# Designs tried in a protein design chat: VH-VL binders against q6nml5. Part 35

Target 1, 200 residues: q6nml5
Amino acid sequence: MFSEVEMARDVAICAKHLNGQSPHQPILCRLLQDLIHEKACREHGFYLGITALKSIGNNKNNNIDNENNHQAKILTFPVSFTCRTFLPARGDILQGTVKKVLWNGAFIRSGPLRYAYLSLLKMPHYHYVHSPLSEDEKPHFQKDDLSKIAVGVVVRFQVLAVRFKERPHKRRNDYYVLATLEGNGSFGPISLTGSDEPYM
Key: E = the ipSAE of ESMFold2; O = the ipSAE of OpenDDE; V2 = 0.75 times the mean of E and O plus 0.25 times the DockQ between their complexes.

## First folded at step 19 (VH-VL; framework fv_olinvacimab)

Design x4 (at its last look DockQ between E and O 0.82; V2 from the best seeds 0.81)
Fold by ESMFold2, look of step 19:
Structure x4 (fold): chain C 200 residues (1-200), chain A 122 residues (1-122), chain B 107 residues (1-107)
Amino acid sequence: as target 1 above (200 residues)
Amino acid sequence: QMQLVQSGAEVKKPGASVKLSCKASGYTFTDYYMHWVRQAPGQRLEWMGEIWPSGGSTNYNEKFKSRVTITVDKSASTAYMELSSLRSEDTAVYYCARGEYLEYWSGDFDLWGQGTLVTVSS
Amino acid sequence: NFMLTQPPSVSVSPGKTARITCGGNNIGDYYVHWYQQRPGQAPVLVMYYDSEREEGIPERFSGSNSGNTATLTISGVEAGDEADYYCQVWDRSGNHVFGTGTKVTVL
């Protein structure tokens, strides 16, 4: 699901932001901003980084509006490049850090994947612990003295389902994952702190 | 780009039924919950129920469960809400809204229709 | 029954900070979402998952949630921020519950 793929984008630049000598840096900067903003696509998953710039074509000038002055003219350049990507899939075994404990489960972050939901129904032999009378007893899930799932804990889990989400405004996407600790793998907490090897 | 477009205002008598529509465009209709939320004059927003368009399964707020029916036409990317045995208290603006779907969890409403006023008067 | 209580109104001068609270028993064990509703318009999502801003929402909007209180904070308020604001959670019964609403007035 980690891949390196060839992609193409039309990159729009405001004419006043060009240096005049070479448009490569402004175009590459805008391309990076566009990919970071979009975050992911349905076909390839999360964008992790540009690995090579293949070509920058001639500008198209097809974004001109009558209400804009000359300084606000938009130039559009076709760019071809390769990109490292990560597409989560059912059956994947991932590690991530618990970011939120809810009454019914936890949300885990694994690199670019911000929303891996681990339902309490998918945590065999765990129970919810919350004590409103103790300021030091933060909410968590407990199996035994050595198995605790709380904010900051790194958890190894299996992907049970994957959902692609398109945001309503501007091209921005995300992935949600349903996680499980069920099965005969070594799933569950593996540390009290976050991972030192993020995907990004 | 993404839109939810609702049917027009309705005037009904007590005891009648109303069926409202909500047409989705610009996204994959079957990937998201569709919710219905109403707002009586001067009151808070009130969730009525939801449908998962792929399988047609529904969940209803217990307050409305006996009178509300939510359905979809997947080929038309359209959700419907029917409210029966109308009373004057049912006078409200009715919204459809898109919600995130994940098994065992439900999230925020990131896209809303324009609302449909239903007036129930004798 | 899960109940979300908000102050009915908050008045704030331009450039100052508005804090809109949403009270609920152990609301910190839920994700809280916030909606802005201008007069005669549909609600619009502004904050989700406690503290994530929706696309196009300026950085002066922020959110927090712990214990029994979630808070939407608007710093440097502008006239365009004048609206009703609602919090919302998904409760243990599978219902979506909205708060009582807060009218923010910029004077």
Scores: ipSAE 0.770, ipTM 0.881, lowest interface PAE 0.9, mean pLDDT 88
Fold by OpenDDE, look of step 19:
Structure x4 (fold): chain C 200 residues (1-200), chain A 122 residues (1-122), chain B 107 residues (1-107)
Amino acid sequence: as target 1 above (200 residues)
Amino acid sequence: QMQLVQSGAEVKKPGASVKLSCKASGYTFTDYYMHWVRQAPGQRLEWMGEIWPSGGSTNYNEKFKSRVTITVDKSASTAYMELSSLRSEDTAVYYCARGEYLEYWSGDFDLWGQGTLVTVSS
Amino acid sequence: NFMLTQPPSVSVSPGKTARITCGGNNIGDYYVHWYQQRPGQAPVLVMYYDSEREEGIPERFSGSNSGNTATLTISGVEAGDEADYYCQVWDRSGNHVFGTGTKVTVL
């Protein structure tokens, strides 16, 4: 689920941002921005953070012609680093908070995972409850024991399927998972307070 | 770059059939639904159907179910839509669009083809 | 069949806010997606899952969905925002349903 991976990226920074100082910090900042922007990849999952900067290579830009205007020059550095990642997989047990209840299921947020879909078909013994009479009464799923899956409820679930979503602009890649409550009864609403941690 | 490239404009007579193509590139073709959506002149978008390329399963708008057939050639990353028994009312721009696939869920269309004009006239 | 109703047109002055509504019975029980379509072009996804902006879409675009109405809001409207906008849902019948469309005109 969580991993430390070694990665290499070319980082482009504007020379004017160096102000004659070491490019280390600007490069790191840019790298972080790029990873945040990308958000995830198919191979490694969500980028959670840089854990180590291993090396910074020399500037790849050999364009001497712009030496007279350092302010407009783009410098490109090869960077090797380690990154902590989160890759949801089939069989993973996660917990998250219900963000929306729909007619056929619920969407759950679990850490960096924004879209875990829990279908009504994958929550045995639950039924959809909708009260049209009051705007204050939000739809929810309810079990016979009066357990409720509603917005804001924390739910423990198992991952059945995973989908990598690459957006056309190659930005803000994401993952979607199919969630299930099927099993030995250990899945469902929990009384845990606080954070949308991916797993207990 | 991710893109959907559709076949060229078609002119057909009433009663004929038309088969349009949509070639996908820049992404894993089998990981997403391919949808077909049409738009008659000055009209709203109308969903026709979808196919899951990996398994070949299809779902159709009931309005078109008897006349539309959606297929794929996975080797060519190409989806097809055939509409039979064409009518003047079928004159429209036809779009293919990529949609996310998750069991029991279907979402937005985040990638669109450029559209194909089909004109049905006597 | 699930129906989505939009106002046929919305006129707005530059710099002002445009609100495009999408009405449907209990539309709040669905995720709503929004598409922008400029004349002669294919639709472009601008908002998905009620309020998530597609990459490349300015922050001045926002979405909401509750009760019987979903709304696409465009603040600080620019000339380039002039287009047709369509809401869309995946209904209980498994159909993808588009709204009637709203033409936004920048005055």
Scores: ipSAE 0.853, ipTM 0.934, lowest interface PAE 0.6, mean pLDDT 92
ESMFold2 (binder alone), look of step 19: mean pLDDT 92; pTM 0.937

Design x5 (at its last look DockQ between E and O 0.77; V2 from the best seeds 0.76)
Fold by OpenDDE, look of step 19:
Structure x5 (fold): chain C 200 residues (1-200), chain A 122 residues (1-122), chain B 107 residues (1-107)
Amino acid sequence: as target 1 above (200 residues)
Amino acid sequence: QMQLVQSGAEVKKPGASVKLSCKASGYTFTDYYMHWVRQAPGQRLEWMGEIYPSGGSTYYNEKFKSRVTITVDKSASTAYMELSSLRSEDTAVYYCARGEYLEYWSGDFDLWGQGTLVTVSS
Amino acid sequence: NFMLTQPPSVSVSPGKTARITCGGNNIGDYYVHWYQQRPGQAPVLVMYYDSEREEGIPERFSGSNSGNTATLTISGVEAGDEADYYCQVWDRSGNHVFGTGTKVTVL
């Protein structure tokens, strides 16, 4: 589920941003921005944060000292670092908050995972409740014991399947998860106060 | 770069069949639905059907179910749509589109082909 | 069959806000996706899951969905926003249904 991975990236920064200072901070900032923008990869999952900076190499660009345009010069540094990642996998037990109730299921957000889909087919003993009479009434799923899966409810679920969605130009990649409440009764709505956590 | 490239324009007579192709590149072909959507001149988009390339499962709009066949060649990362018993009303631009696949869920179309014009005329 | 109804046209001046509605019975029980289609081009996904912007789409674009109406809002409209816009849902029958389409004209 969670891992520390070693990664290497080329980081491009504008020379004007260095202002004669060490490139360390600007490079780190840019690297963070790039990882945030990319969000996730197929191999490692969601990027949660940089845990260590191992090395910064020398500028890869053949710097022809064009003294006249230093402000527009892009410098590229090879950076080695460690990153904490979250990769959802089949069998994982997660918890998250219901964000949307649909006719056939619910979408749950769990930490960096924005889209965990809980199908009605995977929540045994629940039925869909919708009152067309009031726009104020929100649809929900209800069990015989009157437990409800509604927007804002925290749900413990098991991961059945995982899908990686790659975006063009490696921007805002994402993961989708198929969730289930099937099991020994340990899954479903929980009475937890606090933030969404991807793990129990 | 991810892209869908469709076959060229077709001119057919009423009663004939047409088979269009959609070649995918830049992503894992078997991880996504392939949809076919058409648009008659000046009309709205109309969904025709879908296929999941990995398993070969298909689902069709009832309107076209009797006339449309969607297939894939996984080795070529290519989807096909065959429409039979063509009518003048079938004159349209036909699009293939990539759709996310999650078991029990079908979502948006985030990648589209350039479209193929099919003209049905006597 | 699930039906999605859009106004046929919306006219807006540059810099103003355009609102494109998509009506459907209990459309709030569905995720709504939006597509932009310029003349002679294929549709492009602009909004998915009611309010999520597709990559590359300006922050000027926003989406909402509640009750019987989904709305695509384009603030600070630019000439380049002139296009046809379609809403889309995956209905209970397993069909993907598109709206009737709205032509946005920038005056």
Scores: ipSAE 0.751, ipTM 0.883, lowest interface PAE 0.7, mean pLDDT 91
Fold by ESMFold2, look of step 19:
Structure x5 (fold): chain C 200 residues (1-200), chain A 122 residues (1-122), chain B 107 residues (1-107)
Amino acid sequence: as target 1 above (200 residues)
Amino acid sequence: QMQLVQSGAEVKKPGASVKLSCKASGYTFTDYYMHWVRQAPGQRLEWMGEIYPSGGSTYYNEKFKSRVTITVDKSASTAYMELSSLRSEDTAVYYCARGEYLEYWSGDFDLWGQGTLVTVSS
Amino acid sequence: NFMLTQPPSVSVSPGKTARITCGGNNIGDYYVHWYQQRPGQAPVLVMYYDSEREEGIPERFSGSNSGNTATLTISGVEAGDEADYYCQVWDRSGNHVFGTGTKVTVL
């Protein structure tokens, strides 16, 4: 689900990077970098962009004695803003490009969602093809007609399950989804020409 | 901060059993696979099996399937691995490791416990 | 049954490039993950899904996987890169298989 949500972050700036002027621009740049690095949160999904800057509060760092530190002084500003987000949900119908074909399925990228897994068990009537005799043929999944799923193919799929992943290092998150082609006959490879037929 | 903390070293005699624990903190325990991986002295890493804590489903390496049992206590965010009928070649460091959960897929191990040395000797 | 073979050791001078191979039949049809293990320590994930670098791993680490060979490449090697390195896949039997391991030494 796409949303626009109010969020708040404490933004840390090294004092030497302020050049003696208002901290507004350095704070916004750092906030953007922080959100890009984090990618997503559990509550709201992927961050797509800041839509409005609502407030920048006063520096919270009034008590630090710099003579006891080996590092430059760090200023911390509370920032309130609105952010456009995308939270993947069960039942969503998405499209994306196949990035990897495995013996057991394929991984698809759909915008910020880098890991949509389409298991062969969720591809009705497809089978895995990798001929050792034909070294020019790349691995793919083939239906009995001319439809195939290979690296670079755009696939329309439904989200069957959603998994949020918190990485152990720093605040950087991700989402993984389980994709399916089961159900109505409009799922599968799609034509780049606008045809209703699966990509061949 | 995410971590896996394992139980202390064990010394066992041949024929005994050992039950190791792995306590998770800093993340939602039931959202991820827990794996057990061992390493005998001077040897490669060897995967023993996995459990998905939410449903309790397990899958074991055939080499260990008859002797290994992996369980969880969800309320304690703790996984256990029990290895029975110990032999001297079971002397190894045993690691727990977290893996992402995705149906029909099992991937990398992004968080590891510190390891537990199990020594099997008379 | 799936086997992942690595060279037992790779020696490299500081500042040069180390290439650690992981051989397996059609390994390019799998995602390969790489772990660094220092003496007496647990393994640490450094590369996953063939070529994705884990957070905190320097940009001089890179990975590739095609055909029968996956490769972890460390450019500009430093003394701190000296460790054992293991590749890993999830095989067709549902097992996680680790490679034979490669000791990287920096001379």
Scores: ipSAE 0.776, ipTM 0.892, lowest interface PAE 1.0, mean pLDDT 88
ESMFold2 (binder alone), look of step 19: mean pLDDT 93; pTM 0.945

Design x6 (at its last look DockQ between E and O 0.75; V2 from the best seeds 0.76)
Fold by OpenDDE, look of step 19:
Structure x6 (fold): chain C 200 residues (1-200), chain A 122 residues (1-122), chain B 107 residues (1-107)
Amino acid sequence: as target 1 above (200 residues)
Amino acid sequence: QMQLVQSGAEVKKPGASVKLSCKASGYTFTDYYMHWVRQAPGQRLEWMGWIYPSGGSTNYNEKFKSRVTITVDKSASTAYMELSSLRSEDTAVYYCARGEYLEYWSGDFDLWGQGTLVTVSS
Amino acid sequence: NFMLTQPPSVSVSPGKTARITCGGNNIGDYYVHWYQQRPGQAPVLVMYYDSEREEGIPERFSGSNSGNTATLTISGVEAGDEADYYCQVWDRSGNHVFGTGTKVTVL
């Protein structure tokens, strides 16, 4: 689920931004931006944060003349670092907040996981309730004991399947999860105080 | 770069069949639905069906179910759509499109082929 | 069969805001996706899951979905935004249904 992984990346920064100062901070900032932009990878899951900067190598590139006659000196540094990651896996027990109720299920947000899909087929004993007559009543799933899965409700669920969504140019990669409430009754709506943690 | 490349334009007679291809590259072919969508001239997009390449499961629009067959060659990362008993009304641009796969869920189409024009004329 | 209804056309001046509606019975109970199609080109996903902007799509594009209407909003419209726009849902029958399409014209 959560891991500390060692990674190496080439970080490119504009020399003009250094103004003779140490490249350490600009490199770190750029690295963070790149990870945020990438968001996730297949191997490690979501990038949650850099936990350590291990090394910064020497500049790999000399003066790269931009085609548009703008002499922007781009410096490229090899960076070794450790990163905390979140990789959802089958069998994981997560909790999250229902963000949307659909005719066939609900989508749950759990930490960096934006799309955990809980199908009606995977929430036994629940039925869909939709009252067209009341503007105030939002659609929800309801169990015989009157438990409700509605927008804003926190739900504990088990991961049944995981899908990595590849994006062009490695931008904003994402994970989708199939959620289930099947089991010994430990899954379903819960009352949480505090922040939505992706794990229990 | 992720892309879907479709076969070339087809001209068919009424009653004939056409088989189009869609070659995927730049992503894991078996992890996504491959959808087929068509668009007649000046008309809206119309979904025809999907295939999940990993398992080979298919789902068709009832409108086309009797005439459409979607298949894949995983080794070639290629999807196929065969439409039989062609009619003039089948004249359209046919698209393949990548769709998110999650069990019990189907989402958006985030990658499209360039389209293939099929003309059915006597 | 689920039906999605869009206005056939929306005309907007450069720099102004275009709103493209997609009507459907209880469309709020579905996720709505939006596609842009320029003349002679394949559709391009611009908005997914009601309000998530596809990568590469400008921030001036936004989406909403509630009740019986989903809306794609394009603020600060540019000439390049001229295209057909389609909404799409996955309906209870297991079909993907597209809207009737809206031609956006930049005046």
Scores: ipSAE 0.850, ipTM 0.931, lowest interface PAE 0.6, mean pLDDT 92
Fold by ESMFold2, look of step 19:
Structure x6 (fold): chain C 200 residues (1-200), chain A 122 residues (1-122), chain B 107 residues (1-107)
Amino acid sequence: as target 1 above (200 residues)
Amino acid sequence: QMQLVQSGAEVKKPGASVKLSCKASGYTFTDYYMHWVRQAPGQRLEWMGWIYPSGGSTNYNEKFKSRVTITVDKSASTAYMELSSLRSEDTAVYYCARGEYLEYWSGDFDLWGQGTLVTVSS
Amino acid sequence: NFMLTQPPSVSVSPGKTARITCGGNNIGDYYVHWYQQRPGQAPVLVMYYDSEREEGIPERFSGSNSGNTATLTISGVEAGDEADYYCQVWDRSGNHVFGTGTKVTVL
């Protein structure tokens, strides 16, 4: 689900980077970098963009970070802003491009959602096709002469389940989705070209 | 900061059992697989099995299935691996490692413990 | 059982490119992950899902996977890249399989 939400972050700036300027530009640049790096959060999903700046508060004192040199202090500013977000949810209908065909299913990318897994068990009437004898025959899933799921194909699918993932090194997150083609919707391949960016 | 901290080195005789621990911190313990992987001196990494702490389900490499038991204490965010009927060939460094849980698919090991040396000698 | 074969060693001059291969039957039908292990240390995830760099890994590391071969490529090799490297997949039997390992030596 797309949303616009109010968020707050403490933004850390090295004092030397201010260079006598207003702190607004360096703070906004750092905030954007932090959100791009993080990608998503558990509550709101993927960050799509900052839509408004609400406030920048006064500096918090962080002298502990520079015990040996007072001139290289880190300044921390509380920032409130609004952000457009996308949180995948069970029942959502999405479109995306097949990125990878595995022996048991396929992975689809839909905008910021990089890993939507479509199991062969959730592809009614499809079967796996792979010929080790032919280098030209790429692995794929086939239903009939016109219905093929292979790398580069755009697929319309429904979300069965959603899982939030935290990477261990920094505040960097992702979402994984289980997908299905089952049901009465128009689910399945809708394009064979992989040159276009997938829809959200 | 995410960490996996393992118990200390063990020296055992053939036929004994060993139970190793792996304490997780900095993430939701029940959201991820815990795997055990060993490495004999100079050899490749060898996967032994996993547990999903939320439901307690396990899966073991067939090579170890008769001798390995993986358990958890969810309140302590700790996984355990017990290996019985030890042989000299079981001398190795034993690692715990975190993985993702997705039905029909398992991914990479993105967080590793420091390893525990188990030595089996007469 | 599914087999992942790597060359035992790769020697490379500083600043040159090291290519570490991981061979397996139709390995392109799997996601491949790569680990770096320094002597006496635990493995560290370097690359996942064939070609995604883990956080903190320099851009000179890259990965590919197609057909029967996955490759970890380290361009502009530095002394700090000297380590053992392992590939890994999840096989059809539900096992996690590691490659035979490749020792990268920077001469």
Scores: ipSAE 0.671, ipTM 0.842, lowest interface PAE 1.5, mean pLDDT 86
ESMFold2 (binder alone), look of step 19: mean pLDDT 92; pTM 0.938

## First folded at step 20 (VH-VL; framework fv_olinvacimab)

Design y1 (at its last look DockQ between E and O 0.77; V2 from the best seeds 0.00; counts 0 for: pae E 3.2 > 2)
Fold by OpenDDE, look of step 20:
Structure y1 (fold): chain C 200 residues (1-200), chain A 122 residues (1-122), chain B 107 residues (1-107)
Amino acid sequence: as target 1 above (200 residues)
Amino acid sequence: QMQLVQSGAEVKKPGASVKLSCKASGYTFTDYYMHWVRQAPGQRLEWMGEIYPSGGSTNYNEKFKSRVTITVDKSASTAYMELSSLRSEDTAVYYCARGEYLEYWSGDFDLWGQGTLVTVSS
Amino acid sequence: NFMLTQPPSVSVSPGKTARITCGGNNIGDYYVHWYQQRPGQAPVLVMYYDSYREEGIPERFSGSNSGNTATLTISGVEAGDEADYYCQVWDRSGNHVFGTGTKVTVL
C-alpha cells in the first residue's frame, strides 16, 4: 500500500558546490539521490518521492580548521521531510507486466516492484507451453480457455508473501513478492496495456 | 558489514567425516537460504545443498544426498555442513553462501564465505 | 541433468570488449546469474537475473539471456577484470548448476 511517512536524514554536501548560494536545492537533490540509491527500507518499503521538505537544520560539521578551504569541506545538514512510499503487503491486489517466463513460473514487474514471482504452483489450470523447435515462439503459460501469461501481458494478482532484500551499506535494497492467481477468478491476465502501476 | 565467516582448514582420512561451520553476521539470518558450494582444485563450482534457517527445510544435490547433512543454529546465526565417508575426490574448498528465499523460488548467491579447505588424504 | 557450457578461456586486450557465453538447452527459460572469481578468492556475484548488476559492479558489465545462450559482456576491459567467470542457474530439478567456467585473460 501507498503511504506518506515522515523521515529524518543527515544530508552531506560538498561546500564547493554551494558557491555562496542557499543550500536548499543542493540538499534536496542530494537527499533525493540518496533515497533513489537506497531504493527501499524494511519499515517503509520503496521510496517513491519526496512530498515535502519540513525542515533543514544547521550544519553539524563544526570543523573550524576547514573554514578556509571550502572546496574540501563537507557540510552535513539534518533534514526532516515527508516521503511517499510503497510497501507491498500480503493480501494486496496488484497488477503488473510479465517480464520473463520461466519453466516454473513468471516474473512480473509492478511499479517499483521489480520482482513479483508467480509460480506455476500458484496459477491453477495453467500449464507451461514451450516450443523448442520454433525460435520465434516464446514460452508462456496457457489455460484451457486459451488465456496466456506471456512476456508483456498484464496480470492482476494477489500478494501471497513479501520478502525484503537488504543490500550491503543499505544501498539498492529491494522487495520480492510471491504472487498468486488463486481466488475467486478475478486474478489473471487482463486487457490492460502500458501500465506498470501497482494499483488501478 | 554483512559477512559469512567459515571455520578453518581440515585434514581428514578417507572414510572420516568433517563438519564445517559458517557464521553469519550483519543481516537477518533466518531470511535467507544458506547454501554450501564446493570447488575442487581447478574444477568448477559444485552446489551441495541448501537450508532455510527459519523452517529448517533442506534440499540436497542428489550426488551428495546420502553423505551430506546441513543444519543451523539460529541462536548463533551459524550454519553447518557435515560430509561423511570422505574420499580423496572430496578434497576441495568448501564455501557457504547466502541465497535468496522466496517461496517456490531459489535465486542467486550474493554473499560468500571465505572458503574452507578440506584435504582428504591417506 | 541441466548442463551449462562455457568457453574455457577468453583473451581480450585492454579497452576492448569481452563476451563470455553460457550455453544450455533453453537457458532463456531460466534466470542466469554470474560470478567473478579471482585466484585464491571466493566467488563474487557480478550479475543476477540475467541483466542486473550487483552493487559495486561497474556499468561496463552487462548481461543477456535468450534462446540457448546467456552472455556476460564486459566492455572497456581492465586488468582487474582478469578472473574466472561462472554462470549459474536454478534448474527444474531444484539444483543450482554452475557453468564450466571461463578464464578471462587481459593481454
Scores: ipSAE 0.589, ipTM 0.843, lowest interface PAE 1.0, mean pLDDT 90
Fold by ESMFold2, look of step 20:
Structure y1 (fold): chain C 200 residues (1-200), chain A 122 residues (1-122), chain B 107 residues (1-107)
Amino acid sequence: as target 1 above (200 residues)
Amino acid sequence: QMQLVQSGAEVKKPGASVKLSCKASGYTFTDYYMHWVRQAPGQRLEWMGEIYPSGGSTNYNEKFKSRVTITVDKSASTAYMELSSLRSEDTAVYYCARGEYLEYWSGDFDLWGQGTLVTVSS
Amino acid sequence: NFMLTQPPSVSVSPGKTARITCGGNNIGDYYVHWYQQRPGQAPVLVMYYDSYREEGIPERFSGSNSGNTATLTISGVEAGDEADYYCQVWDRSGNHVFGTGTKVTVL
């Protein structure tokens, strides 16, 4: 689900990057870099973009570090802002582009969600097709009609499960999704090629 | 702080068994596969088997299936590998490694233990 | 079972490009992961899912996988890149298969 949420972050700037210029531009640039690197959080999902900067507070940790190491001085500013986010959830109906066909399933990208795995076990009536005789023939999954799931095909699918991957020391997170074509919906390949935005 | 810490080096005679440990910290132990991979001196990495700590299901390389047992203690966030009927060619460094678990998919090893040397000599 | 073959060694001058191949039948139908191992150390993941870099790996590392060959490319090679490199896949039998390994030597 897309949302717009209010967030706050402590933004750390090396003091030498503030000499002789306005502090708000380096702070905003660093905040953006931090969010792009972090990628997602458990509560709100993927960060899509900052929609408004609400406030930049006073440096709150200058007294903690500044007298002991002038070359390594770090200034920390509390920043309040709003952010557009996307949180995948079980039951969501999404659309994405097949990026990789494996022998046992396919990986689909849907916007910031890079890893939606669609197992062959969740593709009713599909089978794996690969000819070893010709390298110009690409692997794919084929239904018993003209329906085909191959790299570049846009697929409508339902989210079966969601996994949050956390790396606390690297401050980088991700979401993984298990996809299904099972059920009453109109799931499978569609005519909208190249779209990787999530759908309801 | 994600870390895998393995037990110390072992020296064994042929025919004995060895049980190695791998303690995980800094992540949710039950959310990931734990794998065991060995490397004989000067040789390639060789996957021995895996366990999913939630539920305890295992899968073994057929080469080792008759001699290897992988187990976990979920309360201690610790995986174990026991290799029986040791031979001189089992002399190697044994690594534990974490792998992602996505139902129906297991892939890369993004966290490794420091390795445990097991020496088997007559 | 799936077999992955790598050249035993690659020698490269500092600043040049090293290309490390990993051969397997239809390896392009699998995701390939790459590990760097320095002497006396555990392997470290450097590339995953064919072409994605692990956190902290320089942009001069890149990967590709198509047909029967996956390739790890290290441009602008530095002395610190001297190590053994292994490719790895998860095969159809549920096994994790490592390549034969390639020693990269920076002259």
Scores: ipSAE 0.397, ipTM 0.753, lowest interface PAE 3.2, mean pLDDT 85
ESMFold2 (binder alone), look of step 20: mean pLDDT 92; pTM 0.942

